# Designs tried in a protein design chat: miniprotein binders against Flagellar motor switch protein FliM (fliM). Part 3

Target 1, 374 residues: Flagellar motor switch protein FliM (fliM), of Caulobacter vibrioides (b8gxb5)
Amino acid sequence: MADELDDQAAMAQWASENPPGGGEGVNEFGDFSGGMGGWDDGGGDGASERILNQDEIDSLLGFDLSGDGSDDRTGIRAIINSALVSYERLPMLEIVFDRLVRLMTTSLRNFTSDNVEVSLDNISSIRFGDYLNSIPLPAILAVFRAEELDNYGLLTVDSNLIYSIVDVLLGGRRGTAAMRIEGRPYTTIERVLVQRMIEVVLHDLKSAFEPLHPVSFSLDRLETNPRFAAIARPANAAILVKLRIDMEDRGGRIELLLPYATLEPIRKMLLQQFMGEKFGRDNIWEGHLATELWTTQMEVRAVLDEQQVPLSRVLNMQVGDTLMLNATPDSLVELRAGAIPLTRGRMGRRNHSIAVRAEAPLTPAAKKAVQKLK

## First folded at step 15 (miniprotein)

Design h1 (from f5 with A49V A59L N63D L85F)
Fold by OpenDDE base, look of step 15:
Structure h1 (fold): chain B 374 residues (1-374), chain A 94 residues (1-94)
Amino acid sequence: as target 1 above (374 residues)
Amino acid sequence: SDEELEEIKQRVSELRDKIEQLKERLEEAGDPELLRKLEEEIWELLLEVWKLWIELLKLEEGDPEELDKLIEELLELEEEIRKLFQEVEQMRRG
């Protein structure tokens, strides 16, 4: 009873502190300009609060009487789902999972002795019961404990990843041809290999959280039936982290499910905007952010010329029109990342590619932008 | 090959020696920073045990009894390493 009130209060407080951002999702409520014929102007002032009938309530709640409850797009369900989707509010948790992805890339490469690419597909919020019902079977569900948080999480390994890991690790030799029988229970060896992979991921998860808060993750048990992986109530909200693991022509998915109740002890830390100064004692995070900034693909534009032209001239452009630029082959080209001028250079050719040779140092604006990312 | 099996046996023996050295270092460890370093070294040993276990599972040729014995020895080493983790955790909480 007390714990139910606290979870509802935590959700209500989260919902109140986190009003749905006014993304003008123009729900095109289609123009219900269906001509309601002139209801005669009978001036009866009695705004009788029309009590909605059950069908009108069910329609507002998105309980369509047609058992295809798939229309998550209508009514209060859409609002609840939209409010749950706003993961954008835990910037520190994104940083933890970006760290996890890099750690896992190294650890799984060492574990498999193969090229492993790990990517973060999505972070979202989901109801625990909806998650358990959404898991494609067969899968392995690892229940793990966050020791310092005194609560549980769930790690789900999909069938594709299980087979891929077993095939990579065993090199196709011992009986892998017989393992492709859909619906066969996993062998003891397969289970142990997957368990060891999960232990590697949980170790990396510990290391990923360490700069934020020391949290040790211990494997409690492996489950193959989602019904036995009940670590929270069906109504409880959880953060769902979808990871993808690619191993050349093989791979699959890992999903991490962390109930909000598990993260509650560190919630205030997770809500902190990453102001680099507080983490600035740990040279590992500065080095990490620096490395991610170095690996971040930025679109760099080479701007040849900028001309103000009437909109009418742009709209009248045809295929085959010649644009005269006020640039010569020797003119300095401005390199920009978005709106920020990076440097100036000369355009040239290197083999078969157009190249720009930087002739100036980074602009003060670019230096300041890079320093704000530190 | 018999040569691969002998290499695995040698690496198992080296792991056993490293585990004993870590036990001795752990008894003398009083600093949290040293405990963290020892925990990392213990984790590396666990990964090496797992690697050797996978290598043994990949061997197509060998005496089955000798392979099973080496697998059992690696499982014993894994249990010893798991105890070392528990000792580190106890020392960190103490």
Scores: ipSAE 0.684, ipTM 0.893, lowest interface PAE 0.8, mean pLDDT 75
Fold by OpenDDE base, last read:
Structure h1 (fold): chain B 374 residues (1-374), chain A 94 residues (1-94)
Amino acid sequence: as target 1 above (374 residues)
Amino acid sequence: SDEELEEIKQRVSELRDKIEQLKERLEEAGDPELLRKLEEEIWELLLEVWKLWIELLKLEEGDPEELDKLIEELLELEEEIRKLFQEVEQMRRG
């Protein structure tokens, strides 16, 4: 009974921290009605690698720019609109961030001279404005430039990590455990220590991208107010990478925010499913991928409704068609990992994120699957 | 301790010598692969400067004027290292 409640709480927390990266990308199957024009041997005109503009990125990710409606923040529509960030699966980006976690583990151990564990909590897609509004304060926001991509990213360090780094690096001299009262400005020394840590992480990020594409990351500035860290428009889609840093009894979080526009120049490379020979040369990477394949973050889908419809109805769906789901705001959402039903939960909101509160224990199928991973 | 301060002074002097050697090697560098190696070596020097700076901030004992002078010297070395990074990056893009 207690263990089942803890499992439900852990699943509810996980589902609140890891919102399902949004719905099925409606592949606009372009109108196949174009006639059987002839088999002419037309030479491969090198389809110019057109970098998508922001409106094309927003369209691909299901961001309707026209939704200035303050009123759409309630009910299932608000949930759908917050979930409609179709995470375009960038398989190579997951590989880059798993590489980053390993690099950071080593670099931060050397930097702190302490035992550091770095973990990847989640990769998600979010609106830039929703992200800036979600940042727990106080925090340090590092605006950085991706030099070869000619665009910016954001690195957020939480208050817990700032204090942990300062405490580990400066040690026990001034035995005031700086339980800083909320709202005290960071000292110059604290700011410099955090800046140096950020520069270490940005160097590791460069090294993490190197097998895919050479990208240098330069620190532009540190901000303490999210409003001054505006590197993109509020509507713009971004990839959010949540990292956890543990230092025994201390630690905190780093969040990396990369606008899709920043990654667009390398999007085709990130869409590759196969690691080229360049990633395979890192024996440390193969060994860690083999180890992390046991800790594989399974994509958990929240299934709102499942309807059997004729294929003809699906093929005749147009932009602007209203699908009536047999789901209410109070309906149980089925959480699935692949084909395996995990549990059922109520969908809700926690702050700016979709949350699923688990209402049932793990299914016998899910328990059996998890036990095979141990 | 006075011994720890003297060890830091010695490591700072060794860093200066390594920076000068890297400057000489950079003037002769024309290969992108060599520039990549030099950038990695410059990064290791920056990390060592930061380590020494943290060690100085932790030293409970010492002449405050000597400590301040060593901190200033480490900040100067950091600026020189940052210039070397910019030079390497210009040489890679050129």
Scores: ipSAE 0.674, ipTM 0.889, lowest interface PAE 0.8, mean pLDDT 75
Fold by ESMFold2, fold request of step 16:
Order: structure tokens, then sequence, then C-alpha cells
Structure h1 (fold): chain B 374 residues (1-374), chain A 94 residues (1-94)
């Protein structure tokens, strides 16, 4: 199957187009940078130096791949880990999740009527299969769909948060020992309350993505067995976002997993550093006005040439007279809206019609006119 | 208490009125900013239904038949609200 190769190629393209250390200026960006020393695996960045024996060297080179997969998987896994560290420092993703944390703090305070603080612990990259095997049980896994991206993600709620949410919403009637009895099935009420919290988080996630690209996130199903939450192949790479939910004397963790394949349709927007204006000041009034202006149709004229001619020649023109223009078929023509020059372009043909391809940036007069309308 | 139950009944009635107003506004022309505003209003109604459901669950006293009837009404309101979400979502996708 070529599915694994396609995902790995897409991830490699992400890494090659956004080298490490590209992002600056976010308020909580420093938390991510502190943990990103080049590799996410447990290889060699420990606090104490140690000398590897020959058996350990053979394992690192992939000679002992029993239980870890083929030599190709070990080599590809190392390449993926290098690329995934680069993705963890992408400014647009970090900005979206910083916004998510702030939205969730407000929304969960409203939802619980309690003092809630949401913190971003880290953003990292992980293989899907490794993630599923790493989830401490019991937990609730929400499979959700990113509608406009036509793909899926996971949201994991740990046991402590499940019972913390139930406790705060129902008024703390359950004893501490009852909340810590692991292994029992969740009641219908408990499942409903956790599902509602998950829907609040997914609504906030939609709002967090809105300035970048509108994405709706809908809950598909809840699972308690990770084997039923297999939304991707085990080797597929994904972004893992770890969030900590603090309530007075209680709390827990939410984890959000987004496969890179899910994010692929908006990859270029996620790698871009120049979208800070869209997240900073999205004034509803300015946004609405700008949208209405962009949908307004304006008459545009393509001017081939302008000449000054004596008025008597104009008044005496007859059908059949020739007026020589100082232009050739390859000459640039000026595009205007009324008296305001917009740009210059070259004439061409498209579908048996004459067309003009703009070849210059907007003129200063056009930029000034547009700025006055904002 | 019976005062708490009466307050909940009043709030359920107010929610039903708001839902009907939103249905009418959705039937009119769909400006993208209006659709975005409607979506947020629908979300706030869902949060209120969830809050009322929890309040009913916490009542110690009350006629069991009235409580069951109110719970069923809240379930019906939630279903109507989720249908409105679906309609707004379809209209925003085109």
Amino acid sequence: as target 1 above (374 residues)
Amino acid sequence: SDEELEEIKQRVSELRDKIEQLKERLEEAGDPELLRKLEEEIWELLLEVWKLWIELLKLEEGDPEELDKLIEELLELEEEIRKLFQEVEQMRRG
C-alpha cells in the first residue's frame, strides 16, 4: 500500500518548507521552545552522559528490529522524528492553540460555574499507533470530524477530569472513594456530562481556527477502548496537543490529536508567519465592511494609449479616419477604475476573448483610495 | 421547592419562544454575518437547555410526573436546537 509513503512525503514537505526556529512573537510561545531540543525520541539528550555498548549501538542502527518493525520503519521513524520537531515550532499552530486555551478557560468557567484555568502543556508530534498505545486507561476518547477538511481527529479525556467534571456539575455529592473506583462502567448521566464538555471544547476549537480557516468540528462517537478509535494507520504522523484543566483541588487533562493528513488542506496557512493580523484585530465592523466592498462590482477600463490632440481635429473626425496609437500588441495597458490607475498588465487571449494579466502591484493612488474606504 | 420548579418551567417556555424566533429568522435571507450570529445564538440556547437539565436533576422534591414531563420537553428542545445547528451548517457550506 502507498498510503504510508504518501503521509510521510507530505510531512517531509512540511519540514523542508518551515525550518526550526521560524516563529516569534506569541505570548506563550516560549513554553513550546523549552522542550524542543531537536528530537522527540528518547535517544541521547539525557542529563548524564553514558557510553553505549555494542548491543545498544546495533539497536540504534536497526539491526535488532524484532517488535519494532522493519529496518525501513526504523529509518523512516528517525526521519519523521526530525521533521516533527520542526512542525512543533510552527507559529500558526501555536497561535491557534494559544487562542483555544483562552477560549476554553472562559467556556469551561461558564459550563461548570466554577473557577477553571486551562493551560497548554505542550505541542508535539507522534505516530498514531504510539499514541493509542500510550493512553492511560480508563479514559474517554472522542472521535470527531473536521467537516471542511473531510477527515478526523481524537480528543482524549483522562479519568481525573471525567470525575472532576461530574463532581462540579452535580454539586460534589459523590465521595472521593467513589470517584476513584476504577473499572466500573460510566453511568448514562456521567457520559452525557462528559459528552457536553467535549462539545464545548469542539465549539471552542472551531472558534480558534476561524481566523485561519473556518473549520467545523462535529462529534462522531465516544469510545472507551482505543482499538475502536483507529482513525488513521499506526504509522501515520499526527500533532498531539496536551491541555491541563485546573479546578480548585481537582482537574485533569485533555489531549487533542490531529493527524497531519487531516491538516493537509490548510498546510500552507499553518506554515505562514504573516497571518498575525488576522488573529490580532478581527474587528466585526471592519470585517463586514471589507467583505461588502470586495463583493461590489466596479467598472474597469483597459487604456491602450492617451494622446493630446487639437480640439479641431477631434471635432472634424469622420468615420474611416485613422488615429495612430503609440502602442504595440505587446505593450502594457493601464487598468483604471474611473480616474484612479489600478495597475498595468499585458493583453492576451483566453477562450476566444481578450484578457489582461496584471504584471505590476497596485499603484500608490489605488492603495491610498482603498485605505480611505477602510 | 415548588418555586424552583416554577422558575424552570418559565425558563423552558422562554427557550421555546426564542427557538421559534430563531426559526423565523433562519427562513429569511441568509447574510453570512447573520448566519454566524444565528449560530452563536443557537449555541447559547443549547447551553441553557443543558443547564436546565442539570437543575432538574438536582431537585430533591417535586411531582415525579411533572419532572419527567419537563425532562422530555428539554430533550425535545435539544433535538430542535440540534436540527437548527444542522440547517445553519448546511447554509454556511452552500
Scores: ipSAE 0.745, ipTM 0.913, lowest interface PAE 0.7, mean pLDDT 71
Fold by OpenDDE base, fold request of step 16:
Structure h1 (fold): chain B 374 residues (1-374), chain A 94 residues (1-94)
Amino acid sequence: as target 1 above (374 residues)
Amino acid sequence: SDEELEEIKQRVSELRDKIEQLKERLEEAGDPELLRKLEEEIWELLLEVWKLWIELLKLEEGDPEELDKLIEELLELEEEIRKLFQEVEQMRRG
């Protein structure tokens, strides 16, 4: 009874802090006259913070599978049932992965004896089953255990990175010619090289978490079939971290998948916007500010055309007005971060997204702006 | 080259000596900070074993029997290092 009230209060607070992203669902707010049952003010005995089970996390995130009904396509449930898992922002997790990128840059450089650039592409939330179904094959999936969290995660290495690592490490000599054949099983040597790379990344992941919480990551097994990498239920929400590894003309991707249930024991620490003193002042803050400046989603505007018009013309614009642009379909769009022109590119489509292909290097103005942050 | 192979043999021997020194230091280790430091030193040895193993895999020239023997020796050293990690982890939980 008392524990259920604290769980409901935590759920209500979380729901207030993380409003579902406004999809343009038609505002038929049906009269949710559901009676407010009385909040009985049951006294705060120090209830040990109950670690939410995965079904409770899934309910919090709105992943209730109980909808047998074909008609659940309407309203908030359609948004919740959308493949868009509402990402709970875990600010400290961004810091951890920023630290991971720095560590991996050094460790993989030492491991390969070559120039390696590691970058964080994205942190997102995904359903575990949707993730497993999205993995392009061939890949290697490392099941790893977070020892102090008593739960599992996945580390996925893409085929391009597998090939690139084996080719860099073996110098293109032994075994690498065989990996270009789609659907060929990895050789024992190739598997061992990738396993060792994964162990390096898991070691760096331990070191990345250390300022927040000590977590050791152990490799349980390698899988080549996503069906055997089932560490969670298909409906379960997980955090997906997309890393990119560039080695001059080579490279690929690592993806880290952490079920929310795996992070639940440390969730409160991850929700903290700032851990002051424990992230040692100067270099970690410079690195964190540098990486927060890098992960600071600067609104990069793709500017197709810029026209000076009288304010009266702008104020008189109506829905259905035709704007004549001076741009042609072949015109370069200017990528701007605020007022700073970054580069020029061609607007196109990549899969389901509008994309801009950069056709020029960063402008001297953009380079100079970035250098002022160093 | 025969010189590269002899250099690798020497480095393998030095690694073996470092592993034995770490075993002795680990038996005396009661402090969590010392255990942390020893774990990092053990990790660096594992990375060196892996590096030498990659160097051996890149050797095109050499006696195949001698190469295979050095690869086996590096795999044995890797197993010994993995046991040291397990010992450190047990000592930290104890």
Scores: ipSAE 0.673, ipTM 0.890, lowest interface PAE 0.8, mean pLDDT 75

Design h1 (from f5 with A49V A59L N63D L85F)
Fold by OpenDDE base, last read:
Structure h1 (fold): chain B 374 residues (1-374), chain A 94 residues (1-94)
Amino acid sequence: as target 1 above (374 residues)
Amino acid sequence: SDEELEEIKQRVSELRDKIEQLKERLEEAGDPELLRKLEEEIWELLLEVWKLWIELLKLEEGDPEELDKLIEELLELEEEIRKLFQEVEQMRRG
């Protein structure tokens, strides 16, 4: 009883301090009938496609860094500053990475002389600094240059893959995992084997991009400390591609990090929905149909909260009523398609829209529903 | 085995001959399509060098001096192949 009165008083006070300013703001948008100076038909000098600078990219992706980084982890600011680095869906980039997975499957099979399965786990956007801080150590970080793009990328090999590739290549006894002495420096041989594997992947990446744009990828250096792999500013947005490599009972992960600034020269090409015959018809249709089957107009609901309330309370709701949810801005919302729970995610903001970042893989029910569509 | 080592030596010799043939073909290369094809062939040679190097690292038995010499020869061939890639790239940009 007492606590309900204080909340009403606080709301009434806030409403009194923020009166709806009935400012009849006269629409004196003055008729800036500024003279149409003759559009001199200056010859179509090919509009040099203005490459966005990093600050323009960061602004477009909603990286407003104006907040001092201390208190920004809580509430609505955490929702805003949870840079849901809006993965600008680059449909052609998905096609490039599907091609990369196919190429790598063949190349790594030949390289290892063993059965290799390569899969794409996820494509996401991340801040470069957050990525570097998220890398599980020990790892090998390959800094590579995209020559025609005049910029860098990062390829990370996890410890599981490093040991797996060394064991497979050197013919270590099945089941004698070379004693994973955590923190043992890699031998020269181990480093060279991993370097050669990385060079194979970079060659396949060149071949994956070739139908879209010729890009060569050169290995600059290997790093074991993420601090020395600084190819971009900590705030810069990057595309993170997570690959999984399975070799029977062995394997690990490769992660590709491409700063948006690296891809900016070809961004318009990456935004294209269809490149015709060049990517090869059949396998594009399977990947693209898989992606488009996922883009089938399905009503997805973000369930913020579920409350049992009397039907009388629901029927008495009016426009302007405030509902108190038993959810915080940090609460996981459930994404549902009809009655099927898809995943859980955090509510956030993307530009002017409310967004939900998926924090969990698809539910077993959702996976089973999708597998029935295949 | 001595037979495995002799097979590796023969394959190293064949690689050297293929590299020299690619050098000659690269000097005569005048068109971008031929350059692309030569770049693919150079890559296959690099993969073969790496394969032979891995095979040598797996040999538990052999004359250590002869193994070291073959490893050094494969490293020299790798450096020559890397130069050929640089030449192709220069010719493609030129």
Scores: ipSAE 0.681, ipTM 0.893, lowest interface PAE 0.8, mean pLDDT 75
Fold by OpenDDE base, last read:
Structure h1 (fold): chain B 374 residues (1-374), chain A 94 residues (1-94)
Amino acid sequence: as target 1 above (374 residues)
Amino acid sequence: SDEELEEIKQRVSELRDKIEQLKERLEEAGDPELLRKLEEEIWELLLEVWKLWIELLKLEEGDPEELDKLIEELLELEEEIRKLFQEVEQMRRG
């Protein structure tokens, strides 16, 4: 939330600094005498759906650091240097993880024999190296293989969840809860309990992907040192899924890391905005559609002045004509989204950009439009 | 504790019988939908083995040699179940 607001402010600032250059397209109307050549039915060359290699993925995501160009000011590089890799929105992946949360809630309840609440905190994109360096220790890292994708993922279990699972499963009697001695290696029993929990989550992940694509997940190994969990290059982009697990007064976090290269074979399926009947009537679409509607960029127009003039006067305007506006520097500017008036504000300047300070609350029309999204 | 241990032994014996029945059903399985159903049933057996293992770890009282033997038997059943998963996966890819 706070960091996303700062990045939106940076994007808005960049858009204000790089207005689209007016290319003087000299329209030489060349003579249209070219004959009606036959519509040759160009046979559909089956464009072999080439799976992108890692360098092609990194180039598409803008991770090509190899460009020696000193112009650090290209907005793509500013986005790349922000810890937020520009997430290629994978709408179907959000649906998969919402399904995972529901499955895990049931499976972990059955596994622990206690009340478990699972929630999705965030889906983000991160560099693999930055992720490994950000993991709070002690943790358990599960390297898993996506069998049909022929690639790996990482599942991280935090220390709080490890202790919570061990305490719930062993019933607290064996004093293990009191021995939160920071820096002790996990016991064999603790490691096996966490491994079994991870296998349950990987099974639920299989079931979560099933409506989209059959993907089986196998546990390769458990690591306690992030340096040995290297499944990708440090520069490679990955999707980070942050899950929270609450068990009454206990709980912790699971993080899923999927390199973009792991998802590349199914990328086209993940980019689908509309799956038809197969994902069922679940209200997930209402929640996801509501979230996407809240994040939808909307063109907001600042209307300086409105004058009713004859069409003939508009058509007779020439370059160099002086337009007299009835607006003063102190006049209220109307903010509109399409045809809907949002609010009124004072026009001003913030640094090098024109700014509008809102001086009134949202109009009744705007409030009614927002309420239809609830 | 002796009654709890005897109940666990009975449940372990029932698990062994269920595993043998699943082996017989798997040899006859030629349909992908039947293989998917058998994979789900095999998963439920693995979860039962894990529950029994956790129950044994919670026992405060009992003959240690008998507890260790039951843990070893549950580990053998887990290995048999994991082989059944591999067999289902081979049949699904074939």
Scores: ipSAE 0.671, ipTM 0.890, lowest interface PAE 0.8, mean pLDDT 75
Fold by ESMFold2, last read:
Structure h1 (fold): chain B 374 residues (1-374), chain A 94 residues (1-94)
Amino acid sequence: as target 1 above (374 residues)
Amino acid sequence: SDEELEEIKQRVSELRDKIEQLKERLEEAGDPELLRKLEEEIWELLLEVWKLWIELLKLEEGDPEELDKLIEELLELEEEIRKLFQEVEQMRRG
């Protein structure tokens, strides 16, 4: 065991031939102009039972850039934007949206005087043009400005929520049932009520951002035609947040769209996690993460001796054979986690169990392995 | 009923008084924490204006001219509150 580092290298080589992975989630199909939503097909990914035709291969690899007639910088920028969408994880933004949902539940209960529950359905990346083409009509699209970020975002309110909020606020007065059948054009009163709900949501969004960075969100305009809500180029990537608003017997959906360009001034802050920064001072959230780290367990082995023997000797071992260890009852044993030596200790007895008392500090290899955690 | 209308008038009067108190407190405020609290209070006043507007809209009885005057007063109060809110946001930016 004089060559402790050589044993670690051998185990590392063996482990590299059997790589564990699959911890990072990337959206591979979201960067092709938002993709064709609803890629629903069965099958394993180990050995594809399908062959892709040439058009699908070109689309996935991006080979159809030739003959575009556009500048080389435009094509390169689109590829860079696609890569950023696929690899840009914004952990602090997800915390902001969790906070937003809690704030909205309280604020919308106050606004409607009704029992409201807001939940987060998903967060995804989408191309702006694909989003605008995907909005089921009729709907209300609110263009808002993020003042400190000097750019825009969208809030989309679906038809079910529009009718639900009008019905809740007006209390089913005479003519309310007829409003649900009037359809396409919204009245001035209906627009005012929806605008007020939107302003409540934008105020909650401001509050949700406060611990990270103060951002004020002001309503710019309301639109009913997506053509007039073009706040970004169609190829630009955006984050899409889908929220569900549940009331006792009604409800609907709000969608928040934030182009990555809008978030660019604070991108560094959005990439940070709980590593020495004071974001996410929510006691429940912070306490949950700390509890998970403290409860992590690992297997530790106490090694009495290690010998190099011929393979034939191992294969011919029988019950009753003696293997002589180069160790005495007073010998120190090595404590290991996998191939990494942790410390050395002395064997002893505690009650009716054998125990090892550590008699050396952690090895340099163990300290190095712990410090490599990012 | 007429009693409901009088309660709404009282709440409108109280709201106007609170707006004037906030205007004075805003002129004295320089502390970031105090500005944040004032912004929250101004926001609550806007929510109260919106509630009063809804309550007034739902009244089935009352003098139509008196109701119209109250609605106009609420619209004026909303404009004042929104101006205050913008002033507080500008002061917090810098």
Scores: ipSAE 0.748, ipTM 0.917, lowest interface PAE 0.7, mean pLDDT 71
Fold by ESMFold2, last read:
Structure h1 (fold): chain B 374 residues (1-374), chain A 94 residues (1-94)
Amino acid sequence: as target 1 above (374 residues)
Amino acid sequence: SDEELEEIKQRVSELRDKIEQLKERLEEAGDPELLRKLEEEIWELLLEVWKLWIELLKLEEGDPEELDKLIEELLELEEEIRKLFQEVEQMRRG
């Protein structure tokens, strides 16, 4: 049937543009099992034919990742996991969402006649099926159509926001506590009010896209059962945007889900500013990876000294014991990220805090580690 | 109260007049910037209909039959506004 063939084509397109291990919705550092980029040609093997089969490459990566080796390997996996969560993120789309938040703050203040503040909590990638299974019920799910993109998106309104909006619009008194009633079905009036809020948000989304690419968003239907909101196959990857709506003593959350397939017609435009502004390069992976690495959080330790002591001495340590360090107040301190030495520095005071001033350039090991991840 | 109901009736009448003016301006519109302005004006009318609907629902007192008539009129105005909005969007697409 034509419908089945269209579904298979969408899955093939999605699989080619969203490699396994890249579609997990992680907004913090996590374990990494697979991804794009970073192929290592291996040590200098002399061979006339240097073309490796895809199966051989996959096997080598699998063997390396199965090792429980050192802090170096753990640190590299954490960096790769962070980059994969953010790889193929669409930086211009984040600019659209920043504009959306500002527009929504104005529009929702007008809609409610109340002080409303909209903020962006999180942008992540998630599998569609995992998202649908994760929605706390009760909630309202709006299926909307992106007309120029000829595809769909999902907008979810949580229970707290539903009742906050209904209360502010119908309760009449500012500062009145929300009359949260147990988990009952939503009334017709409540659905109408939430639908209107959703249409305001979709109108703002249209305005947020206008400088980049005109897209009209029309509401297709409202659902309260996630089973009726299946706009993509469960394995398909999507961008998930979490928005927080703050009102005086109430509020809630709106979540916007955009399958990557929905964004495909404008994907290159969503990437363009990042690629064309900094380096003038056509290799979007290098630019995307570099940007994601600069935003990665890493723990840095300042090491004064390391000593080897018997375990019995460690177990017998008590408050007040003295441990002699092989260091002086003028000794340089080694700065490390995990086991990788970054640089050395001198201890001092800045204002009222202890600080370490770097006295040497980054070590070759640190430079090589960063270079391999570009 | 009774003053609020009469104020709502006047605003409903003003909305109908604005809708008719927008229909005339839309028939003359071919300029992309004018179409963009009309689209935003139509959107603002929809927001006003929604506010009037809520104000009408919150009235504590009034003739039930007259209130029902006004609610029905607001629903009709909303439908007309949505049709105009759709027409403007289609004209802007080409």
Scores: ipSAE 0.754, ipTM 0.917, lowest interface PAE 0.7, mean pLDDT 71

